# Designs tried in a protein design chat: VHH binders against Citrate synthase (ctsA). Part 37

Target 1, 373 residues: Citrate synthase (ctsA), of Heyndrickxia coagulans (Weizmannia coagulans) (p27660)
Amino acid sequence: MVNTNQFIPGLEGVIASETKISFLDTVNSEIVIKGYDLLALSKTKGYLDIVHLLLEGTIPNEAEKQHLEETLKQEYDVPDEIIQVLSLLPKTAHPMDALRTGVSVLASFDTELLNREHSTNLKRAYQLLGKIPNIVANSYHILHSEEPVQPLQDLSYSANFLYMITGKKPTELEEKIFDRSLVLYSEHELPNSTFTARVIASTLSDLYGALTGAVASLKGHLHGGANEAVMEMLQDAQTVEGFKHLLHDKLSKKEKIMGFGHRVYMKKMDPRAAMMKEALKELSAVNGDDLLLQMCEAGEQIMREEKGLFPNLDYYAAPVYWKLGIPIPLYTPIFFSSRTVGLCAHVMEQHENNRIFRPRVLYTGARNLRVED
Short names: E, the ipSAE of ESMFold2; O, the ipSAE of OpenDDE; V2, 0.75 times the mean of E and O plus 0.25 times the DockQ between their complexes.

## First folded at step 13 (VHH; framework vhh_7b2m_4)

Design k04 (from g02 with S99D S106R; at its last look DockQ between E and O 0.10; V2 from the best seeds 0.00; counts 0 for: DG spot H99, pae E 13.7 > 2, unsure alone 64.9 < 65, placed apart)
Fold by ESMFold2, look of step 13:
Structure k04 (fold): chain B 373 residues (1-373), chain A 120 residues (1-120)
Amino acid sequence: as target 1 above (373 residues)
Amino acid sequence: EVQLVESGGGLVQAGGSLRLSCAASGFTFSRNAVGWYRQAPGKQRVVVASITSGGYTYYSDSVKGRFTISRDNAKNTVYLQMNSLKPEDTAVYYCATRDGVWSTYRFDVWGQGTQVTVSS
């Protein structure tokens, strides 16, 4: 008697939420962020402009941006207890598990955890934006028995994040490129991790719990890690001819090749990938070494010719992060750090106009089994 | 201490075979690509063959069909089977890998080399 038309495995195609935050417009080939084209924003705006837009509703003026910078600077440090907890992890711990643990522990320091009013959640969002980069960078150092790198007061938000990762102050070019990558990763409608965050928030659970669930979702091999996989292929291949052979072999085995394809940009290169390709050209020219660029261009041609597929953001972001000195295991944690603002916006939106997600199942198991007395 | 030790070189008659070995200590090959290079007298060091962490192999045109690279992750060793050797294969053969710190995409850890000499 069950109407199987109501069973939609994986919720494919289900419109699960109303939102004013973002939209993947496949008709007009746009990623819309609060009404703006993400590409247009990325040309002239930095990550803190996106933070203000997503959390406060507007692109900031100069005074608002300065206030935001000062607010975030107050939140860079993490409680010593978080460092102590992370230090107890086995040195083989996955960086995403360290991140999840760190985010989860932050909830224990919030004395107003049951308060989900807008103003209180906004304060939490700024705390998370300040602290997550520290957790990401310094959990890596802890897991590798290296000294933590403390933030500096004279560096911008994005420069500080990269500095904490590498231990070196970035150049102006490196800061600009890294900041742009954070803009491009900042929000993307309703991926599994954002949906997970909204599901958790719909129970009126806290923002930290929602983000903890989002980290767990993003670690899943069907969701996160495409940029890591791209760089691992490039490292394994070592040469242009090596990469060509690697791709042809994967194609002959009909294996999926990470870094290609996007729901919005099905018939052309992801414009975000084009921006990162330009960044790779700039970094290669400054460093005098264009081998990664040559490899990536060869792979782009092969995939276009063999499959009609085009690079997505991850394909070119991966070698850019390599050139910036970022360890591959941190690519997914950095993606999460960038996405933190979008996740916070979604949780706040969910809390402020909430209905709990309560799906049903199609029961296909046994019934009426008897328990012996 | 990361070390690569090549072995298996020597004198061999043209048309013969040799198997070179590259043993690693201080790290494991299982996550690293490994390459074999050679340097003939008065020439630049050039790639001969490489093998990725996933087992994909690549060969220069001059050795394709004659040389086979393989890896034994349990023994932390990479091999170069060299068949149908020619006098022009005479060179010092080096194995190389990355040191595993993700700081470069080029091979930067090298063995000491092993001499291969092919008699006409």
Scores: ipSAE 0.000, ipTM 0.190, lowest interface PAE 13.7, mean pLDDT 87
Fold by OpenDDE, look of step 13:
Structure k04 (fold): chain B 373 residues (1-373), chain A 120 residues (1-120)
Amino acid sequence: as target 1 above (373 residues)
Amino acid sequence: EVQLVESGGGLVQAGGSLRLSCAASGFTFSRNAVGWYRQAPGKQRVVVASITSGGYTYYSDSVKGRFTISRDNAKNTVYLQMNSLKPEDTAVYYCATRDGVWSTYRFDVWGQGTQVTVSS
């Protein structure tokens, strides 16, 4: 009998799911995705390659990739009703809330919502991968009283996504960097949002519900909000010296510094962060402005020296997205968009091999209370 | 089409001051960062100062404390106040932005430039 009487706060270290999708190998510093190291893949493969790998189980050849891209392009449009619903949101709403609502509303348009067959879920996944970038980008435009941007069919998947955000066709470098960021955010074993999605899915609830819950999870500043926080710190600091001062001040107050540390990567820099750092260098070189790079490097050094902490992916993704012209409130929604493929893979796997999650509690409340007659 | 038109350049003596202006059109000025670059003869074009849509400024080390960048969104204009000018400040000064709705630190659109000459 499995000893189930131990309380494990935050379920730290607890094996909660059996999966063939992904594994964080902290010993070898690998992010295993369907048997491949994601970091190795990120050097030569794009986001659509990862999509195919996670959903179809194989790295696509060129023909398969083209077919995939064409399939996704057909799914770019969202129902007008989605736009209408988003238009009803207060202008002060955060794009993550808009995204949550948008994803939720999509469920109402699925005529086979109760069908959880693999082929049906797979179709849903591609639909979501097509539509979520639109929802992400246009939620921002709508909230700023702008006309929604229409997708461009002649662009790549990632280029179109970036275009829809910025209103500008990206350069090749911008596209490459943005696509790489999508690759790096695509899957990461069982973080809170993925776990949440599986928990919801374990009731045999639909894929949209699971993703909606995942959006809610990812919104939390302890999960997806770090990239926004990092950029805000950088903006507040404005200079290298300002950033140094800001960090020392926060440290003296024992405040948590966002963008540093990771539950999995405790002893060294997240390799994904390193890749984004390189992207930042490239963009800095093109622009001739390396202020953000200098600030980030100074911060990295301080945190290493003072706390022994290393940057996570969000720390360097934030200034990269800034340089790409992406508004800060869309950092987390973009993260979710990228993670959509992983979330779908997990939900599909859960539906195919399901056990409902039903944990118990360590009760610390009152006992033996009686109602007085 | 994005247009940037610089003005205010000229000849000044060392220690003097100039104020450059850049009139912008063809994009949402208030949502985009703008900057000033300069190019001296035989040298590469380098950033002098920039200001984001949110008003955050950057200055090169060579001009810190002497130059001030500002913007007037109502007029779609960015300014560069240049004080305590030095002969080494002699260059063609260019206004810069990005062709896009959401431009921050990337500059890839330029004006025609205005000549600033500082005599010893």
Scores: ipSAE 0.010, ipTM 0.276, lowest interface PAE 10.3, mean pLDDT 91
ESMFold2 (binder alone), look of step 13: mean pLDDT 81; pTM 0.822

Design k05 (from g02 with Y56W; at its last look DockQ between E and O 0.15; V2 from the best seeds 0.00; counts 0 for: pae E 13.6 > 2, grease 24.23 > 24.2, placed apart)
Fold by ESMFold2, look of step 13:
Structure k05 (fold): chain B 373 residues (1-373), chain A 120 residues (1-120)
Amino acid sequence: as target 1 above (373 residues)
Amino acid sequence: EVQLVESGGGLVQAGGSLRLSCAASGFTFSRNAVGWYRQAPGKQRVVVASITSGGWTYYSDSVKGRFTISRDNAKNTVYLQMNSLKPEDTAVYYCATRSGVWSTYSFDVWGQGTQVTVSS
C-alpha cells in the first residue's frame, strides 16, 4: 500500500543516492568535491587536476598529470563516421541535439559495450573527455558550413578545446580563464542531469547512454542554458542603459532573471562569479572594451537593490565566454563538456554499488472500468 | 562595404578648437560602439575617446575635460569636439568601429585618418 505522505512532487529534498563525489554544504557555504572546497581547488588547480581527482581519487603529481594529458591527447580525434553523421543533420539543428547525437553514436564504436568493470568504464571516461570537446566545437562548425578545426599536439587540453571552437590559438590568459571555467563547472552534487545519468546507469545501461540522457536533461529549459540566457539579455540590451531598462521591465513583470541566486550563496555574490568578474576585467583591459563589464555591474546593483539577489557563476561566465570568442549556442555544450568528468564519476559510482531506481506512483485515475469486447 | 571617413582635421594654434567628424557608409552606427584613436609621430596608436551605441562615453586621462565625443545616429556620424588643444595633441586621428552588431570584441573597421596639427 502507498502512503500518500510519501509523495514528494519533483523529489524535492529527497536523498536519492549515497556518494563520495560531491555535495552542496549549505551550512558552511561550500561546494565540496572529493573532500576539497571547490573554490580552494579552483585557485591553484586546473581542469586536468579535477579530472584526476574525480576519476582516480587523488590530486595528481606531475608525472600523473603528464600521463593524463598524454592519455587525453590520444582521444581527441573522433571517428570519421561521427563527422559524417553530424553532417547529415539539418543546419537548423540545436547544438545540444547535435551533441546528444554525437555522444550516442560513440556507443556503436565500443566493442566492449556490455563490460561495466571499473577499468573499462575509466577508459570510456577518458575517451569521452577527449572526444566531447571535438564534437562540441566541430558540430558547431558543421552546422554553420565551416571547416572542422583539428586539435593540435602542442596545445594543452583547455587550449585545444578553445582553439577548436574559435580557430585561433588562445593566449596564456585566455587559456587560464577558460580552464578555470571548466574547473568551476566540473561537478555540482546531483542536478537533474546527473540524477538522470544515475537513473540510466542503475539499469546497468552503458556510460554513453547515461551521458546521452544527461545531455537531453541539460537541454531542458528549467535546467540548462542560464549562461546562454544571460548573454542573450546582454546582447538584446546593447548598452548599459539598455540593460538597466531590460532588467526593470522584467522586474515589473515579475519575470525570473537568469544569472542570480544560488542555493549555497544566498546572501552574497557567488565566489565563483567573483572569480569570473575578475576574469572579465582582465579580458576587458586587454581588448580595450569594458562595455560588458559596465553592463554587468549595473545589473548587479539593480538586482541587489530591487530583490536582494546576487550574481551566480553564470552571470559573469557568460560575458567571459563572449570575450573568449565563444558563440552563445556553445555555452551549454561547453558546460556539458566540463561536467563530463563529474557525470562519468557518478555513473561509475552507480555501477559499482548499484540498486535500480524503481519508484511508484500515486494513482489518481479511474478505477474499475470494464472491458466490453 | 563598410567604410569610415574622417574629416575636420587641420592646423590650429594651441588653445584652439577643432571638431572631427566620422561618417559611416555600408552600415549604420546605431548599434555599434565607435572610438576615436590617435597616433602621434613615432608612437603607437592609442585610444582617445569612445561612445557606446547607448551613448555612454569613455575618455583617456590626457583629454578628459577638453574633448567631447558625441553621435548623431540619424546622420550616421560620430563627432569629436576638441577644445583647449595642446601641441601634444598633434597626431593622425582615426575613427573605428565594429563591422557588425556584437560581431567582435574589438574594433576592426578603421578610417584612413585625419591629421591634426597643433602649433605652439
Scores: ipSAE 0.000, ipTM 0.167, lowest interface PAE 13.6, mean pLDDT 87
Fold by OpenDDE, look of step 13:
Structure k05 (fold): chain B 373 residues (1-373), chain A 120 residues (1-120)
Amino acid sequence: as target 1 above (373 residues)
Amino acid sequence: EVQLVESGGGLVQAGGSLRLSCAASGFTFSRNAVGWYRQAPGKQRVVVASITSGGWTYYSDSVKGRFTISRDNAKNTVYLQMNSLKPEDTAVYYCATRSGVWSTYSFDVWGQGTQVTVSS
């Protein structure tokens, strides 16, 4: 009998979902995605390969990949109404809030919103994968009183996404690195945003609602906000010595250092972080300076020595995105965009094998209170 | 003033080798990344290889495995060893460095360039 009366704070270690999508094998240091190691895939496969794997169940051949890309390209455009809604937001709004709103508004344009059939959800997923990059990029432009950027059909999926953000066509290296980052962010078992999406989906609510909730979850600084925080620290420090000082100061004050530690990766570096570190090295060489790399390495060393903590993906993704010319407020939205495919996969799986999530509480409040006559 | 002076270019047959040199002055060489770009006729200037102050290197896919970038900080010189040259490698090769710090921009200071011609 499952002991249902045990309170487990944060549901730490609790198995909350049965899934065939992903598994974090901490023993073997693998991120399992549909039977493959994501890290191994990331060396030779791109984001669209991962999309096909997660949604179709197989690594695509060239024809399938091409068809997928063409399909997605047809979905790049967003209704003008979405742009209008985003234009109504205060200019001080964070892009994550804009993204949340944008994703939410998309639901109103779905004529089959109540249809949860696999084929319908699959189509919906591709629509979202096509549109969310647009929303991410143009939310930033709109909030900064810039004209929305139109997608380019002649670019790859990743190149277009980066283009829409920066307004310039990326180099081959930039595209490659950016695509790799999307691969690495694509899926990660059952983090808070994915769990949230499943919880919402378990009511048989629609995919948009689930994703909207996931955006809200990911916005939290304990979940998606670390990449922004890291880059802000680096900007504040400006130098290697400055960064050392900054970290020691924070540590002396017992402040949490963002970009370090992971609930799953406790004893060693997140392998995804290592890959982004390599990307940073490459970009450092190409861009003509290695200051950020030096700073990050110094920080890594300090945190290892002082706290025994290791960088997570966000720690090295942040300076990489900086070097790609991506504004800091879009780091988390890009993370969400990448995770869209995983979220869709989870929601679809939940809809197909559904049980509503309904946990109970350990009640610690008052009892037996009565209204006096 | 930052100065980059390339040398070592010339005519070579396909399959041959060249070694380019770039003498740098006007900045702290050992603390700065340097690189090689090339521009073929009618094409855009593109990065070939680069090396950071820490010794991390980048190579374009077209030259990976054939070209090697290295630096001698004592001589303020960066080298590009080019092996197994192909006609497609024909271009003006430019030595490059960074003028600014803490930027998302690529190399923006260039030498005058040296012509490399690979004949069939």
Scores: ipSAE 0.026, ipTM 0.460, lowest interface PAE 3.4, mean pLDDT 92
ESMFold2 (binder alone), look of step 13: mean pLDDT 81; pTM 0.827

Design k06 (from g02 with Y58W; at its last look DockQ between E and O 0.77; V2 from the best seeds 0.00; counts 0 for: pae E 9.2 > 2, grease 25 > 24.2)
Fold by ESMFold2, look of step 13:
Structure k06 (fold): chain B 373 residues (1-373), chain A 120 residues (1-120)
Amino acid sequence: as target 1 above (373 residues)
Amino acid sequence: EVQLVESGGGLVQAGGSLRLSCAASGFTFSRNAVGWYRQAPGKQRVVVASITSGGYTWYSDSVKGRFTISRDNAKNTVYLQMNSLKPEDTAVYYCATRSGVWSTYSFDVWGQGTQVTVSS
């Protein structure tokens, strides 16, 4: 191993981990998930197919998928203590803060917390996948003085998640669109939250602690919340002309405009965004209002012409979530819920072939100060 | 007062065609999405076809390739051309639109419905 005194701010370009999980291929414009192109997967596979692929190594056959569905159904309920803790939070808490707290409390119910064997961590991953949607949806209801919504026995994983959020059984179209959004958000190499999770895991700390840190990282303005910010801009603008004006004003002030640009798809629209644009068209047709679609298309044109920038997934996912009846504060928590499987896979991989992250600093402070009596 | 009136339903032999019309009054719906729904006896109302104000069309899998939705702005009317009708297309057909409310709600303005019955 060669130690170096090179300072690389932000770790830009540093290859920090070996992984078999995913790869951002900027040369070929591809997001690789366990050897597959994520875009190809998203066209024909659902979220539980991705869960099986990431955690078990293969796309499931029908029997394996049915078994996974049954396993997750057994994990939907959370301990009553989670509900009690969330009820104590100030009503001004953001759902991401509630999510962080709920995930942290789950660790307290694990009587084998020090056991990091593969089989035990895999069970925890399925528990987290089952329970996090409940925590996300019902923390929101608790914070708004609403009764929790329990899952229904005859709903799929993604339909139940959306149902718990909205209190309404989704249509077949709404379920399909929401499930696809979970696929598209499921894994993305080594974003700050996944890196944070691996850093925590590298100390041999537990899966819950790693995910707690990942929630905290994802809440950071420079990492998560872009989908919330996109929808907030659309609401502030109210009209197509309002949105054009809003974008012009931000450009004149050189402000960052959320929803544009992607490391892999820098020269074109993110294909995941294109899929969500189609979903927005479908929902607008069924829902009876296409103002958001018209606004988003106008913004897409402005940013392409003025800056050469293209929509990323968040730009079109935001209005899709609005059309699904999802409250804006839950956009980032849902992103995290989708990413849970990828985070679990990364923490398990880190635990099973570990080296602690312990970088050095470039010291620029004072030396040789004296402590005198 | 916003009103939607469906017409064009009736009894048709399998393989036949019908053209449904949805006429709007009390507003110009050229800025609104319009949908066609159907409700078979004892079943939930489901969307069949829809058209946005921007002209994007959507069809359920059960009618894709057989049904065509269109609009005529001059007559403030939306049409559903139904070809190659099957007995399972038997239902009350409704048109729907939005009242222009900025919300997350689905269609909230409905017509009274028109019966379509397809005999084998």
Scores: ipSAE 0.012, ipTM 0.381, lowest interface PAE 9.2, mean pLDDT 88
Fold by OpenDDE, look of step 13:
Structure k06 (fold): chain B 373 residues (1-373), chain A 120 residues (1-120)
Amino acid sequence: as target 1 above (373 residues)
Amino acid sequence: EVQLVESGGGLVQAGGSLRLSCAASGFTFSRNAVGWYRQAPGKQRVVVASITSGGYTWYSDSVKGRFTISRDNAKNTVYLQMNSLKPEDTAVYYCATRSGVWSTYSFDVWGQGTQVTVSS
């Protein structure tokens, strides 16, 4: 008998969903995606490979990959109305809020919104994968009173995404590193945003609603905001010694240091972080300075020594994105864009095998209160 | 003023080796990344190798496994050992560093270059 009367704060350790999509094997240090280790895949496969794996169930061959890319390219454009809506936002709005709004508005353009058939959802997923990068990039441009950037059909999916952000065509190395980051952010079992998406989906609400909720979840600094915070921290410090000082100061004040620790990875470095660290090394070499790398390494050492904590993916992704010329406010939106495929996979699976989430509470409030006559 | 002076270029046969040197001055060498670029006739200047102050190296795919970049901080010198040279490696080779700090830009300070010619 399942003990349904036990309060488990934060649902820590609770199995909330049955899934064939992903599993974090902390014992073997694997991120299982549809039976594969994501880390192993990341060495040889790109983001579109992961997209195909998660949505179609198989690693694509070259023809399939090409077809997928062509399919996505056809979906890059967003309705003008979305641009108009985004243009109405205050210029002080955070891009995550713009993204939330943009994703929400997309639902209104779906003529089959109530259709949850697999084939329809799959098509919808590809539409979202095509459009969300546009929304991410152009939300920033719009908020900064810049003209929206049009997608380039001659670039790869990842290259176009980066192009739309920076306004310049990336180098091969930049493209590769950026694509790798998308792979690494693509899926991670059941974090808060994915759980939120499933919760919303469990009402048989539409995929857009689920993703909108996921955006809201991911915006939280305890979830998606760490990469932004890390880069801000690094900018504040400016030097290696400054960073050391900053960290010691924060630690003395018992402040949380963003970019370190993970609820799942407690004893070891997030293997994804290690990969981004390598990317940082490459970019540091190519770009002509390793200040950020030195700072990050110093921070890593301090946190290990002082707290026994290790970097998470965001810690090293942040300086990588900086070196790629990506604005800090877009770090989290890019994270969401990457996670879109995973979120869609989870929502689709939920729709296909659905049970509405309806938890109960441990009531600690007042009882037996009566209105006096 | 930052100065980079390349040497070691010349004519070599395919399959041969050259070692380029770059003497650096005018900046704290040990705290800065340095790299090698090359520019072939009619082509754009491209990075071939770089090394950070921490000793992290990068190589372009075209030279990976054949070229080795290294540095001697005591001598303020960066080296490019070029092995198994090919005619396609023919170019003017430039030593490079950065003029600024905390930037997303690539190398932007160059030497005068040294000619490397690989004959068939």
Scores: ipSAE 0.020, ipTM 0.383, lowest interface PAE 6.2, mean pLDDT 91
ESMFold2 (binder alone), look of step 13: mean pLDDT 81; pTM 0.823

